# Miniprotein binders against tRNA-splicing endonuclease (endA): the designs that were tried, part 35

Target 1, 353 residues: tRNA-splicing endonuclease (endA), of Methanosarcina mazei (q8pzi1)
Amino acid sequence: MNLLKTQLKGDRVLAGKEAVAELYKTGYFGRPKDDGLELSLVEAAYLQSRGKLDIELEGKLLGFRAFFEQASLRQQNFELKYIVYKDLKERGYYVQPSAADFRVYPRGSHPGKSAAKIFVHVLSERQPLSVKLLQESVASAENVHKQFILAVVDEESDLTFYEIKSASPKGEMPEPFPAVKADATFLEDRVIAWDAEASGALYSRGFYGKMLDPERLQLSLVESLYLFSRGVIVVRDRKGKIFSFDEFVEKASEIEGSFLRKYSAYKALRDSGHVVKTGFKFGTHFRVYRKVESIEKIPHSEYLVNVIPEDYEFRLPVMSGAVRLANSVRKRMLFAVEKGEEVEYLDIGRVKM
Short names: E, the ipSAE of ESMFold2; O, the ipSAE of OpenDDE; V2, 0.75 times the mean of E and O plus 0.25 times the DockQ between their complexes.

## First folded at step 14 (miniprotein)

Design j17 (at its last look DockQ between E and O 0.01; V2 from the best seeds 0.00; counts 0 for: pae E 25.2 > 1.5, pTM E .409 < .8, other shape alone 3.885 > 2.5, SAP 88.689 > 70, off the site)
Fold by ESMFold2, look of step 14:
Structure j17 (fold): chain B 353 residues (1-353), chain A 102 residues (1-102)
Amino acid sequence: as target 1 above (353 residues)
Amino acid sequence: SPEVQELIQKLLKAIQDLAKRAQELGDPRAARLVQFLARIIKEFLERLLYTGDELLLELALQFIARLLQRVAQLLGDPELAKQVTDLAHRIQDKLNELASQG
């Protein structure tokens, strides 16, 4: 039993030159230095649990409990990172801890063969997740052609992995504009388009709204504002006065929470060629189709979309619920992040490592 | 779909059996609460069935089955809880089948 003797110092565990051959060259643990091997705290805990080394602090040998408690005091989220590190190692990955959380090599590769291609960020299900931080992390990973994976540790220490990507969804729908501008009325909580020809064209070619009868079309508020903004309809109140864009937005916002934010995503999705319908039945803002050719052959929607502000903070159970629902029905879950007049999309999916 | 209609009927029967169990326990407030929930759930399912969206209806059935299984456990009716659990598994299998077809 020739256990390596190591020293806990700061937030690192230092081993002598013999550890380079026994740990780094064998399994790529740690980072070689001039006079030995420098191990992260999670690497040291993992190796200690496997009986590969002993750890001392100020001349005293630390058992696993004592070391684990020391590591927790020295590194934020240490226990979460250890749980994830151990899991990835047991799955057969080579894992490089860093100032960020983990850089992970593709299955079948290691540091001597290729670069790490997977970035894993670790958090607890209790911790809020800033959308801004998430967008920055995903962009950073994608700029260097890496996958970004979020590892979420729940209160029972079970792991769930999510792949998060930027998305630019593009549809194939034509612009379903009638030849004549149509009149519509803003009722209590929805809009009715009255012209039979325009209503039929909007419904059967653009898949807007729902026909009240063979001649009249019921529109949602976001559908109405979009069609108004494109010059397709004129919207009047119940007394006959024509709405301006701002007046419509003001009234719609009194009726529908987060109306402008939802509209921004609706407009972006329609402008990029999609059919966009309410996602209420799936607990989301929208369900989105790349293309619909006829009322008689409506395909399954490809995306579920929730719209969030730029400064949003995810509660992980809410995010997890939305993603699981989309997975259960074989759809992609997009989060449309409103950034001024623009919308950026995050594609979040559960992944098996 | 006749398969979905069968699952709905079995779930509605489980709701009625749960209301009966609450009454048998001699807690009239609990019995009235379960009956109220049963009516709301039935109306919700009938509304979803009217929309004709089979996949959404199956998701709703799964959620309701899980809720009813928990209520059955709290009332101490292990056979009803088992029946609702079996229904939840059948609903999940049907949901997975429908998702794989799309």
Scores: ipSAE 0.000, ipTM 0.098, lowest interface PAE 25.2, mean pLDDT 81
Fold by OpenDDE base, look of step 14:
Structure j17 (fold): chain B 353 residues (1-353), chain A 102 residues (1-102)
Amino acid sequence: as target 1 above (353 residues)
Amino acid sequence: SPEVQELIQKLLKAIQDLAKRAQELGDPRAARLVQFLARIIKEFLERLLYTGDELLLELALQFIARLLQRVAQLLGDPELAKQVTDLAHRIQDKLNELASQG
C-alpha cells in the first residue's frame, strides 16, 4: 500500500489531492481544502498508526512517537482526544473533529448520509468542569438538535461517557400542601408541628416531614420555610415568640450553610408539582417524586437532586460517584443549578457508546 | 380590594429596588439575601390577598420591618427604607379599614 505523503503544518496535517479520494471519500477523514486534504492531528495520528500516512515536518519524516510528541505540543489534550477518537472509531463510529472536539455519527451513518447527532467533549478525570461552561455547551448542542456527551478519560486511560441534558422536571401533584394551619416550634435543627389534625394532613396528603408520634410532625428546615412562607405553619421559638422570616432564615443558615440554595431548589421542585424528600440516604440533597398517591404507597423516586451554585466546578470523580449511585438505584441524577431566584437542571447519565 | 393590590405591588417593587441597590453597592451576599427575602414577602403578601388572614398580615409586617432594618444597615439609604415602611403602614391601615367595614 503506498503511504500518502503528508506535511505537519501548525495544528494540521496537509495531504495531497490523492488523499481526498483515498481518505475523505472512503473513510470521511479530514476536510477538503484547496486541492488537498486537511487532517486534524488526531486523525493523522490514527491514520499513521494504521500505516496509511507518512508525515513530514521540515523535510524530516516523523515516526509515530515523534509525531505524537509534536501533536501533544501543538494541541491541548491531544493525548486524551486521540484516546477517545480511537475508541469511537474502533466502536464503528464515523467521527469528525469539531470545535466541541468531535462530531459523532450514529452507527451505520456517515457524513453526507445524515447529520452528526452527537457532540463529544473530552476531559481528563483530573480537570475541573465548570457548570457554566457545561450548560453553555449543552444548550449549544440542544439548539442544533444534537446530544452532548462528555467523554471522561481516567488516569488508566479508561473511558466513561456521560450524556448531559437540560431538564425541566414537572410533577403531577395537584396541590403542594393541604388547606390546614398549625403552630410549630423551631427546636435545635428541626421544626415540630403540634396540631394533630394539621400534622396528620401535612404528612399524609402533603407528604411533608416525618411523624414524631401520632399527633406531632417533624419538619426539615426547608419544608418548614416552605410551609411557613405560605401561611400553613406559624413557626415559634422555644419561648413562644413567632419568628420573622429573616430570623428563621438566619437561624437555618447557621445550621445549614447552604440553606438558601437548598431551599431555592426545594421550592422550585414543590412549586412544579413534585414531592420532595431528603436524599441523605443516597448522598444527595433530595429525592424527588413526580406523583405520590398515598403515604403507604410511596413509589420509587424518579430523581435524585443535588443543588449546586452557578459558579460550581465539578470534580469529575464526585460527579461520577453521584451519577453511579443514582443509576444503581434506578434513578436519574439531576443537578439543580441555583441562579438566584431561578433553578436550572442538568440531567447527567452514564451512557454506553 | 384593587387598592390593596396596588399598594402591595408598590411595596414589592420598592423591595425589589432595595435588592437592586444592594447589588449596585457591590455586596452580592446582601443582594442575594434581600432578593430571597423579597421573594418570601411576595409569596406571603400574595397569600394574604387571598385569605385576609390577620396573622399573616402581622407576620408580613414583622418580616418587612426586619428586612428594612437590614437593608438600611447595608445600604445606608434611610429614604428608601422609609418609603417601604410607609407603604407597609398604608397597607396595614387599608386592611384594617376593610376589616372594620366588613
Scores: ipSAE 0.062, ipTM 0.534, lowest interface PAE 2.3, mean pLDDT 86
ESMFold2 (binder alone), look of step 14: mean pLDDT 72; pTM 0.630

## First folded at step 15 (miniprotein)

Design j18 (from j15 with V4I Q23K; at its last fold request DockQ between E and O 0.88; V2 from the best seeds 0.74)
Fold by ESMFold2, look of step 15:
Structure j18 (fold): chain B 353 residues (1-353), chain A 81 residues (1-81)
Amino acid sequence: as target 1 above (353 residues)
Amino acid sequence: SPEIQEEIQKLLKEIQDLAKRAKELGDPLAARLVQFLARIIKEFLERLLYTGDELLLELAKQFIKRLEQRVKRLEQQAEEG
């Protein structure tokens, strides 16, 4: 058989001018450089496994095992990248290795016909995923109108693909709260509004809280601060003294972990026209409705939302579980990232390649 | 009422000044809390421009006084560092 001779140098495999015609022009492998062809390590391993080339190091021929071991020493995450590259090639994609891991062409296209439309980043299920770096990668892909996909390799080398997008959710509620005002009392771990008319309006028109009885409304702490901050309720302690905002926030923070961060996301979602309720039943901070017209016909919520700090690092098994649960109940999983006074959203979903 | 609106504008300037003073302390955790509280009080005051409620205006003055006391304590602590 007619095998191309190549040379392992550094983190590349170099081939002569014959490889340009036989590998690049027919299959778009590698990149022409000077008179020859430069292959990435994953491309070289793939081609060697298919009997398309021989690889030498300092004049000595390397079998597949020897080359694979050398590639592993020369490139971080080589095995993971090879697994993903091979899988995508076997699915029929044209794949271009790059600094961002892989640029992938849409089905039915190739490098000579169109631009790559997908950026794929490769990660082990055991590796942490920085939210800050993820936001930067997603923004970079979206700035050039490309899809960002995370390819996660598990301990048995099975692949799971996630599409990650920025989101700007908008609700259709006409105003964030009814034009009422009422006294409320901060009890041990929740707030109760006492006035029957105001409680009814907050519940049936604003969709806040849960009626304790036909006349009284129970409010969560984030709901309470939201309404208090706008003068819709005035919150008193059990002795009748009106809370200051610092006293309220301090007490709420003792009761509820990450209260400031949760409130920032609650406020952002309400201000953008949503109805926001606890997501406890789904293991998330919030479940979010785009529109609710009446308390008698509450639709299914569109989003589940978890709130995270800007310096958060995902544990991929935990992220996978949240995304799978949201998908199983036909909801989108949003991660609200607190950034100073603002909140930014990541939409994370499982996709099939 | 023009007098209430003018008073609210003065209070908005006071809360803006307190947030700025806290930001300059070099303690990011303390600054975050003061800025959070200042934002809440600012929103409370801005709602009062809509309603003109004198009871809530008196509460806003109380809230600002408490925040000012907190900022002064933080400034004293940073100076003694």
Scores: ipSAE 0.741, ipTM 0.931, lowest interface PAE 0.8, mean pLDDT 90
Fold by OpenDDE base, look of step 15:
Structure j18 (fold): chain B 353 residues (1-353), chain A 81 residues (1-81)
Amino acid sequence: as target 1 above (353 residues)
Amino acid sequence: SPEIQEEIQKLLKEIQDLAKRAKELGDPLAARLVQFLARIIKEFLERLLYTGDELLLELAKQFIKRLEQRVKRLEQQAEEG
């Protein structure tokens, strides 16, 4: 097979009109131009590796090494993009370079038959991932009815793919709390409700806290503020003085440095009809249930939730660990992003490509 | 009682005004805390519209007064700085 003669120019490889028939119409490589075919550096490297291209720079023929080095100098993360592109191609996908790194067509589809359904963004595991930028990328993909997939390349060049979605979890609990009232005391790191009837109702119908004994309910700080803010409990100090909300929040924030953020997510989840319990055993802030019928028949929680600030940067190994843990217990990992008074959710799941 | 409802509505307006003033505070962390507290108090008052609990209404008044004092102190600090 005659090698197609091409030229490296800037961040592209230019091929003649013959390349349109040989590469674009059959393999959907590159973009047709008036004068021929424009290949991305990644496509050109892939085609060169397959013995399809001769690539010249200023009249000098570049071998694969020399071209790869030149491409790496001309495009940020070229080597990572090439690894992902090659992997996706070997998996039988049609892949087109885009502003989001790649547009990927479903298996058995190609350009012109259907739209690309997947955006793939490539990152090294060592690169921080801004939550803000991630949310923008996910929203942009969803606005055009595409999936957003993050391709993470580790130091060994192994690939892990994550699908990231916007989530709006809705619970099915008819009421967030029973119509009861109880006195409660803020002790060291928790609140105890003292009324046996109210405690029993909050526990058995509201699914709040844990019974200390048959008469007394232990509440977490977030549960306590939620119930206090709704007039269900009155929180007192150990001397019998009623806490103001400011005194409560200050004391709770001294115990839990992220209390405000944690509370915002707790409230949003309860107000949206969920049962929310601690995720401590799962290394998360919360485990969340859409519906609980009885305290004796608590289903498997559907979600684990970590609460993060709007300016958060993911460390990919930490994110990966959280997602793997959630999956190991047959749960979805949700990241609750605090944006002022609102909470937005990202659903991050590992996918097989 | 209608009187309790009217009083709660007045307090809801007061807390909303405090929340607005909080946005103009120069310290973002202080502003965030005030807004957070204003939201809690608002929700507390909204619940009182249904329960009519007079004891909790008196507590709400005290909480608003404390928050107002906090806002005033923060405003003074912003003018002096």
Scores: ipSAE 0.704, ipTM 0.918, lowest interface PAE 0.6, mean pLDDT 92
ESMFold2 (binder alone), look of step 15: mean pLDDT 80; pTM 0.742
ESMFold2, fold request of step 16: ipSAE 0.710, 0.660, 0.699; ipTM 0.921, 0.910, 0.917
ESMFold2 (binder alone), fold request of step 16: mean pLDDT 80, 81, 77; pTM 0.744, 0.748, 0.694
OpenDDE base, fold request of step 16: ipSAE 0.678, 0.676, 0.670; ipTM 0.909, 0.909, 0.907

Design j19 (from j18 with E54P Q76E; at its last look DockQ between E and O 0.88; V2 from the best seeds 0.76)
Fold by OpenDDE base, look of step 15:
Parts: C-alpha cells; structure tokens; sequence
Structure j19 (fold): chain B 353 residues (1-353), chain A 81 residues (1-81)
C-alpha cells in the first residue's frame, strides 16, 4: 500500500485529496478542509504507527520518534492524549479530536450515523483537577446530551475512566424530624438529649444520633445544630446556660474545622428528605439513605458524600480512592460542592470503556 | 397568638436586613459567618411560626440582638481600617 504523503504544519498534519477517500470516508480520521484532509497530531501519530502516513516537516521525512517529539513540543499533553486515543481506538471506538480532547461514538456507531455520545477529557494522575472547571465541563457535556468521561493516565500509562455527572439526590422521608422537644447538653464533642420520650422519637422515627442508654440520645454536632435550628432541641452548656447559635457554631468549628461546610451539606440532604449518618467508617463525611422505614431495618445506604469547597482541587489518587471505596461497598460517591448557601453534587463513578 | 405571629414576622424582616448588611462587610470570612448565622435564625423563626413557642421566641430575639452587635462591630472595624 502506498503511504500517503503528508506535511506537518503547526499543530496539524495536512494530507491531500486522496486522504479524504482513504482515511476520512472509511476510518473517519481528520477533517476535510479546502483541497485535502486535516489530521490532528494524535490521529497522525496513530496512522503513522499503523504504517499509513509519511510525514514531512520542511521537506524532511520524520520517523515516528521524530514526529512524536515534534508533536509533544506543539501540543500540551500530547503523549497522554495519544495513549488514550490509541486505547479507545483499540477498544473499537470511533474517536474524533475535539475541544474536550475527544468525542467518542458508541460501539457500532460512527460519524454520520449518529452523534457522538461521550466527551473524554484526558489528565495525568499528577495533575490537579479544579472542581469548578470539572463542573463547567460536566454541565457543557450534559447541555448537549453527552456523557463526560475523565480518562486518567497513571505514571505507568495505565488508564482509568471515570464518568462524572451532575446529581440532584432526592430523599423520600416524609418528615425530617418528629414533633418533639428536648433539652440537650453540649459536652466535649457531642450533644446529649435527656428526655426519654423525645430521645426515643428522634432516634426511632427521625433516625438521629445513637442512644447512649434507653433514655438518652447522643447527637453529632451537625445533627444538634439542625435540630436546634428547628426548635426540636434546646442546647445548653455544662453549666445550664442556653447556647446562642453563634456560640454553638464557634464551639463546633473549634472541634471540627470544616463544620460550617459539613453542616451545609447535612442540612441540604436532610431538607431534601434523606436520612444522613456519619460516613466515618467509609472515610467519608456522610452515608446517605433515601428512605429508612425503621431503625431495625436500615437499608444499605446508596450514597457516600464528601463535602468540598467551591475552589477545591482534586488530587486524583484521593478521588480515585474515595470512588473505589464507595464502589467496594456498593455505593455511589457523591461530592457535595458548597456554593455559598447552596450545595451542588457531583457523582463520580468508575466506568469500563 | 396573632401577636406572636406579628412579632415573628418583624424579626424575620430584621434578620433579612442583617443578612443584607453582611454582604457589604469587607472581611469575606466574617461576612460568611454572619450570613450563615442569619440563615439559621431565619429557619428558627420560620419554625416558630408553626409552634408559637414563647420561650423560643425570646431566644430568637436574643440571637438576633447578638448578631446585630456582631454586624455593628464588623462595620465599625471596616470603617476604621
């Protein structure tokens, strides 16, 4: 087979009219432009590796190494993009370069038959991932009815794919709390409610806290503020003085440096009809249930939730660890992004491509 | 009682005004805390509309007064700086 003669020009490889028939019409490589075919550097490297292209720069023929080095100089993360592109192609996908790195067609589909359904963004495991940029990318994909996939390349060039979605979790609990009132005391790092009837109701019907004994309920700081803000409990210090909300929040923030953020997510989840419990055993802030019928029949929680600030940057190994852990216990990992008084959720799941 | 409801509505307006003033504070962290507290107090008052608990109403008044004092101190600090 005669190799197609092409020229490296800027960040593209230009091929003649013959390449449109041989590469675009059959393999959907490149974009027809003017009197020829424009290939991305990644497509050109792939096609060169397959023995389909001769690539010249200023009249000099470039071998695969020389072209790869030139492409790396001309495009940021070229080597990572090439690894992902090659992998996706070998998996039998049609892949087109895009502003989001790649548009991927479902298996058995191609350009012109259907729209691409997947955007793939490529990152090294060593690169920080801005939550803000991630949310914008996910929203952009969802607005055009595409999936957003993050392709993470590790130091060994192994690939892990994550699907990232916007989430709006809704619970099914009819009431966030029973119509009771109790006195409670803020001790060191927890609050105890003293009324036996109210404690029993909060525990068994509200699914708050843990019974210390048959009469007394132990509450977390976020549970306590939530119930206090709703007039369900009155929180006192060890001397019997009622806390103001400012005194409570200050003391709680001294104990938990991220208390305000953690509380915002707790409130949002409870107000949206969920049962919320500590995720400590799962290395997360919360485990969340859509519905709990009884204290004796607590289902498996559907979500683990970590709360992060709006300006958060993911360390990919940490993110991967959290997702892996959630999956190992048959749960989804939600990241609750605090945006002022509101909480937005990202659902991050490992996918097989 | 209608009187309790009217008083709660007045306090809801006061807390809303404090939340607005908090947005104009020069310290973002202080502003965030004031807004957070204003929101909690608002929710507390909204619940009081249903319960009418006079003890909790008095607590609400005290909480608002404390927040007002905090906002005032922060405003004074912003003018001196």
Amino acid sequence: as target 1 above (353 residues)
Amino acid sequence: SPEIQEEIQKLLKEIQDLAKRAKELGDPLAARLVQFLARIIKEFLERLLYTGDPLLLELAKQFIKRLEQRVKRLEEQAEEG
Scores: ipSAE 0.701, ipTM 0.917, lowest interface PAE 0.6, mean pLDDT 91
Fold by ESMFold2, look of step 15:
Structure j19 (fold): chain B 353 residues (1-353), chain A 81 residues (1-81)
Amino acid sequence: as target 1 above (353 residues)
Amino acid sequence: SPEIQEEIQKLLKEIQDLAKRAKELGDPLAARLVQFLARIIKEFLERLLYTGDPLLLELAKQFIKRLEQRVKRLEEQAEEG
């Protein structure tokens, strides 16, 4: 009876005026409403577990189990949100539930001292994550200068936190197009440039392709279209006929899945001053260099890039694997989102709270 | 030369028109391919504006003609539905 009595109503827990002084003014729990305090379900469960209040439903006192089950029925993902809320509170954060799941204050701060700087969205590892909704959420957070964090809860209730940011990667290559014109042939599944001087220039100055031998250059299909589209190479079939762009794209698409989308990202990355190579050995579409000075001493690439359509839905275990691999080799993981004629980037990285 | 530059500018306008016509089609997959090809040809023409290579100019005309024929076929198909 000496505990604060509260009432479960809808998806909220209502407390009287006394709770404002006891919970809001001292710990910043809930939201003052009228003369009392309105608590979210996760706040109420947390406070109940610490012996700070009693919760009634229709005059009946609910123990923790009964309340937890009621909260689960009343809010989607309640269990996940509680797990994340409790974890953040135990780490020393002040956390305000909101429509975007949680607003979180930096360590050593609280609502009366500064503004919340972090938006946290909670998701199960089994739930799909719409790229379109993710981009909107990240943009909303960035428009008000807040960090966006995705909290993923696995089957054993372990938490992994990801920071997600819009990115505008910019390379430092001064001019990736050597002033050459070369003849190339589209063979079975790749393109060969034959002239030794042109091949050498493309390789050593533009960092295109891979030398098949000292005189001849092997080009990927995206590299070939990029160079062809700028008149740097002319691509012929085995009979010597010059490909039209529609013929090239048709053949390349039969050989390489998602060719149009991959090319759009390849072009965007090259146009912004990068060197772009296959990411096959990392399980990604591309590995990307901000600058390469010499073919004899190629630095480590800075980014791994996967290209996705704007209506893509992430499978979180797959996203987690890609991010973990990139982190393990000290690279940033970018997802290039094809959006009409443009490419937009999401930088996804694991973060410790 | 000024004559070649004028011709390239006319071709750039033609590509812009073809891309616009494709966006107005009721077949988003076909429109996507036309948009993709139009963008490639536009880049080719813009680079050609600086180089002036007569061989590449003739190729550009052929590429545009092929794209126009594709858009025309798509427009005829849309009118049949």
Scores: ipSAE 0.731, ipTM 0.925, lowest interface PAE 0.9, mean pLDDT 89
ESMFold2 (binder alone), look of step 15: mean pLDDT 81; pTM 0.753

Design j20 (from j18 with Y50W; at its last look DockQ between E and O 0.89; V2 from the best seeds 0.76)
Fold by OpenDDE base, look of step 15:
Structure j20 (fold): chain B 353 residues (1-353), chain A 81 residues (1-81)
Amino acid sequence: as target 1 above (353 residues)
Amino acid sequence: SPEIQEEIQKLLKEIQDLAKRAKELGDPLAARLVQFLARIIKEFLERLLWTGDELLLELAKQFIKRLEQRVKRLEQQAEEG
């Protein structure tokens, strides 16, 4: 097979009109231009590795090494993008370079048959991932009815793919709390409700806290503020003085440095009809249930939730660990992003490509 | 009682005004805390519209007064700084 003669110019490889028939019409490589075919550096490297291209720079023929070095100098993260592109191609996908790194067509589809349904963004595991930028990228993909896939390249050049979605979890609990009232005491790190009837109702119908004994309910700090803010409990100190909300929040924030953020997510989840319990055993802030019928028949929680600030930067190994853990227990990992008084959710799941 | 409802509505307006004043505070962390507290108090008052609990209404008044004093102190600090 005759090698197609091409030229490296800037961040592109230019091929003649013959390349349109040989590369674009058959393999959907590059973009047709009036003068021929424009290839991305990644496409050109892939085609060169397959013995399809001769690539010249200023009249000098570049071998694969020399071209790869030149491409790396001309495009940030070229080597990582090449690794991902090659992997996707070997998996049988049609892939086109885009502003989001790649547009990927479903298996068995190609340009002209259907639209690309997947955006793939490439990152090294060592790169921080801004939550803000991630949310913007996900929203942009969803606005055009595409999936957003994050391709993470590790130090060994192994690939892990994550699908990231916006989530709006809705619970099915008819009431967030029973119509009861109880006195409660803030002790060291938790609150105890003392009324047996109210405690029993909060536990069995509201699914709050844990019974200390048949008469007394232990509440977490977030549960306590939620119930206090709804007039269900009155929280007192150990001397019998009623807490103000400011005194409560200050004391709770001394115990839990992220209390405000944790509470915002707890409230949003309860107000949206969920049962919310501690995720401590799962290394998360919360485990969340869509519906609980009885305290004796608590289903498997559907979600694990970590609460993060709006300016959060993911460490990819930590994110990966959380997602893997959630998946291992057949749960979805949700990240609750605090944005002032609102909470937005990201669903991050590992996918097989 | 209609009187309790009217009083709660007045307090809801007061807490909303405090929440607005909090946005103009120079310290973002202090502003965030005030807004958070204002939201809690608002929700507490909204619940009181349903229950009519007079004891809790008196507590709500005290909580608003405490928050107002906090806002005033923060405003003074912003003017002096």
Scores: ipSAE 0.695, ipTM 0.915, lowest interface PAE 0.6, mean pLDDT 91
Fold by ESMFold2, look of step 15:
Structure j20 (fold): chain B 353 residues (1-353), chain A 81 residues (1-81)
Amino acid sequence: as target 1 above (353 residues)
Amino acid sequence: SPEIQEEIQKLLKEIQDLAKRAKELGDPLAARLVQFLARIIKEFLERLLWTGDELLLELAKQFIKRLEQRVKRLEQQAEEG
């Protein structure tokens, strides 16, 4: 056939003037350059597989297999990027390769009609995902009002897409009740508040802890420090000595892994108007309610929250499991990233393209 | 009372100073713990501005003294290294 003749050069495929009309104007492939058309390696492989062009390397015609092998040598993750590019094209998207992997247009749109609205980043299920780099990528996309999507390629080349957004969750709980201080005791791995009236108020109006009996309240360690730091409870040891905050934090840290980080997130969520309870039965640090009006009518919690350090690296199968579990129980999965004295949130959810 | 409020403001400045002293030692882990404790004590003191609870104020003074002793130990360790 008299196909468009192109040249593999470096990590690009170069085509002549006729390709602009036949490929760029009809399908928005490549970038017009120097009176011709410059194609990325994934675009060239896709077009070659469709019989749209021939590719030569220094005068030697490359079949699809030979070109694919050359492209793999010239570009890291080429195979993964090709799999994702082909999939998005087959779904009907206009896709432009770029330094941020792909710019993708919304359905029903193309480069001549509107701007791309989606940035897609490609990686393998086997590759770690730095939270710090992820936050930077999401922020960059949001600064220019674009959606950020992570395309994960598994070992069988099936694709899973995740939308990742920054979040600033706000609850609707009123300010904490004015409270008279209550005496409490640190017993092994939890704290007991003894006064019936204070315990009832904390449980029924603040939704702290769980009643041990009609008069006494059991509190988790993060709940206890939160209330102690506000003078709502005074925490004593078994001999009646009042804990200092450093003694409390030391003991709590011996009992509960990542106590300081968990407390920072607990405090941030409570301070922003939420009710925060253990997420243990969902395998997360917390389950979080936007508003609870009464103990007799507790709504479904809105979020599951895991707290991670700023230098955390996701293992994608673990991230996938957490996101899937949250979806199965109709909750949003938030990752609270401790960043200095602040907590920043990533909302990660699976989406269909 | 105005006297309690003035004393609490003085104590808040002491807490801020202790946190800065720990940060300047160049030990990020130790500084983080001091910053964490300082913020907890700060919250505790700010609550007392509204309640005026004299017993809790005496506890706050004890907590600040313990934090100061911790910062002084860190300063001595840095000098000996």
Scores: ipSAE 0.739, ipTM 0.928, lowest interface PAE 0.8, mean pLDDT 89
ESMFold2 (binder alone), look of step 15: mean pLDDT 80; pTM 0.741

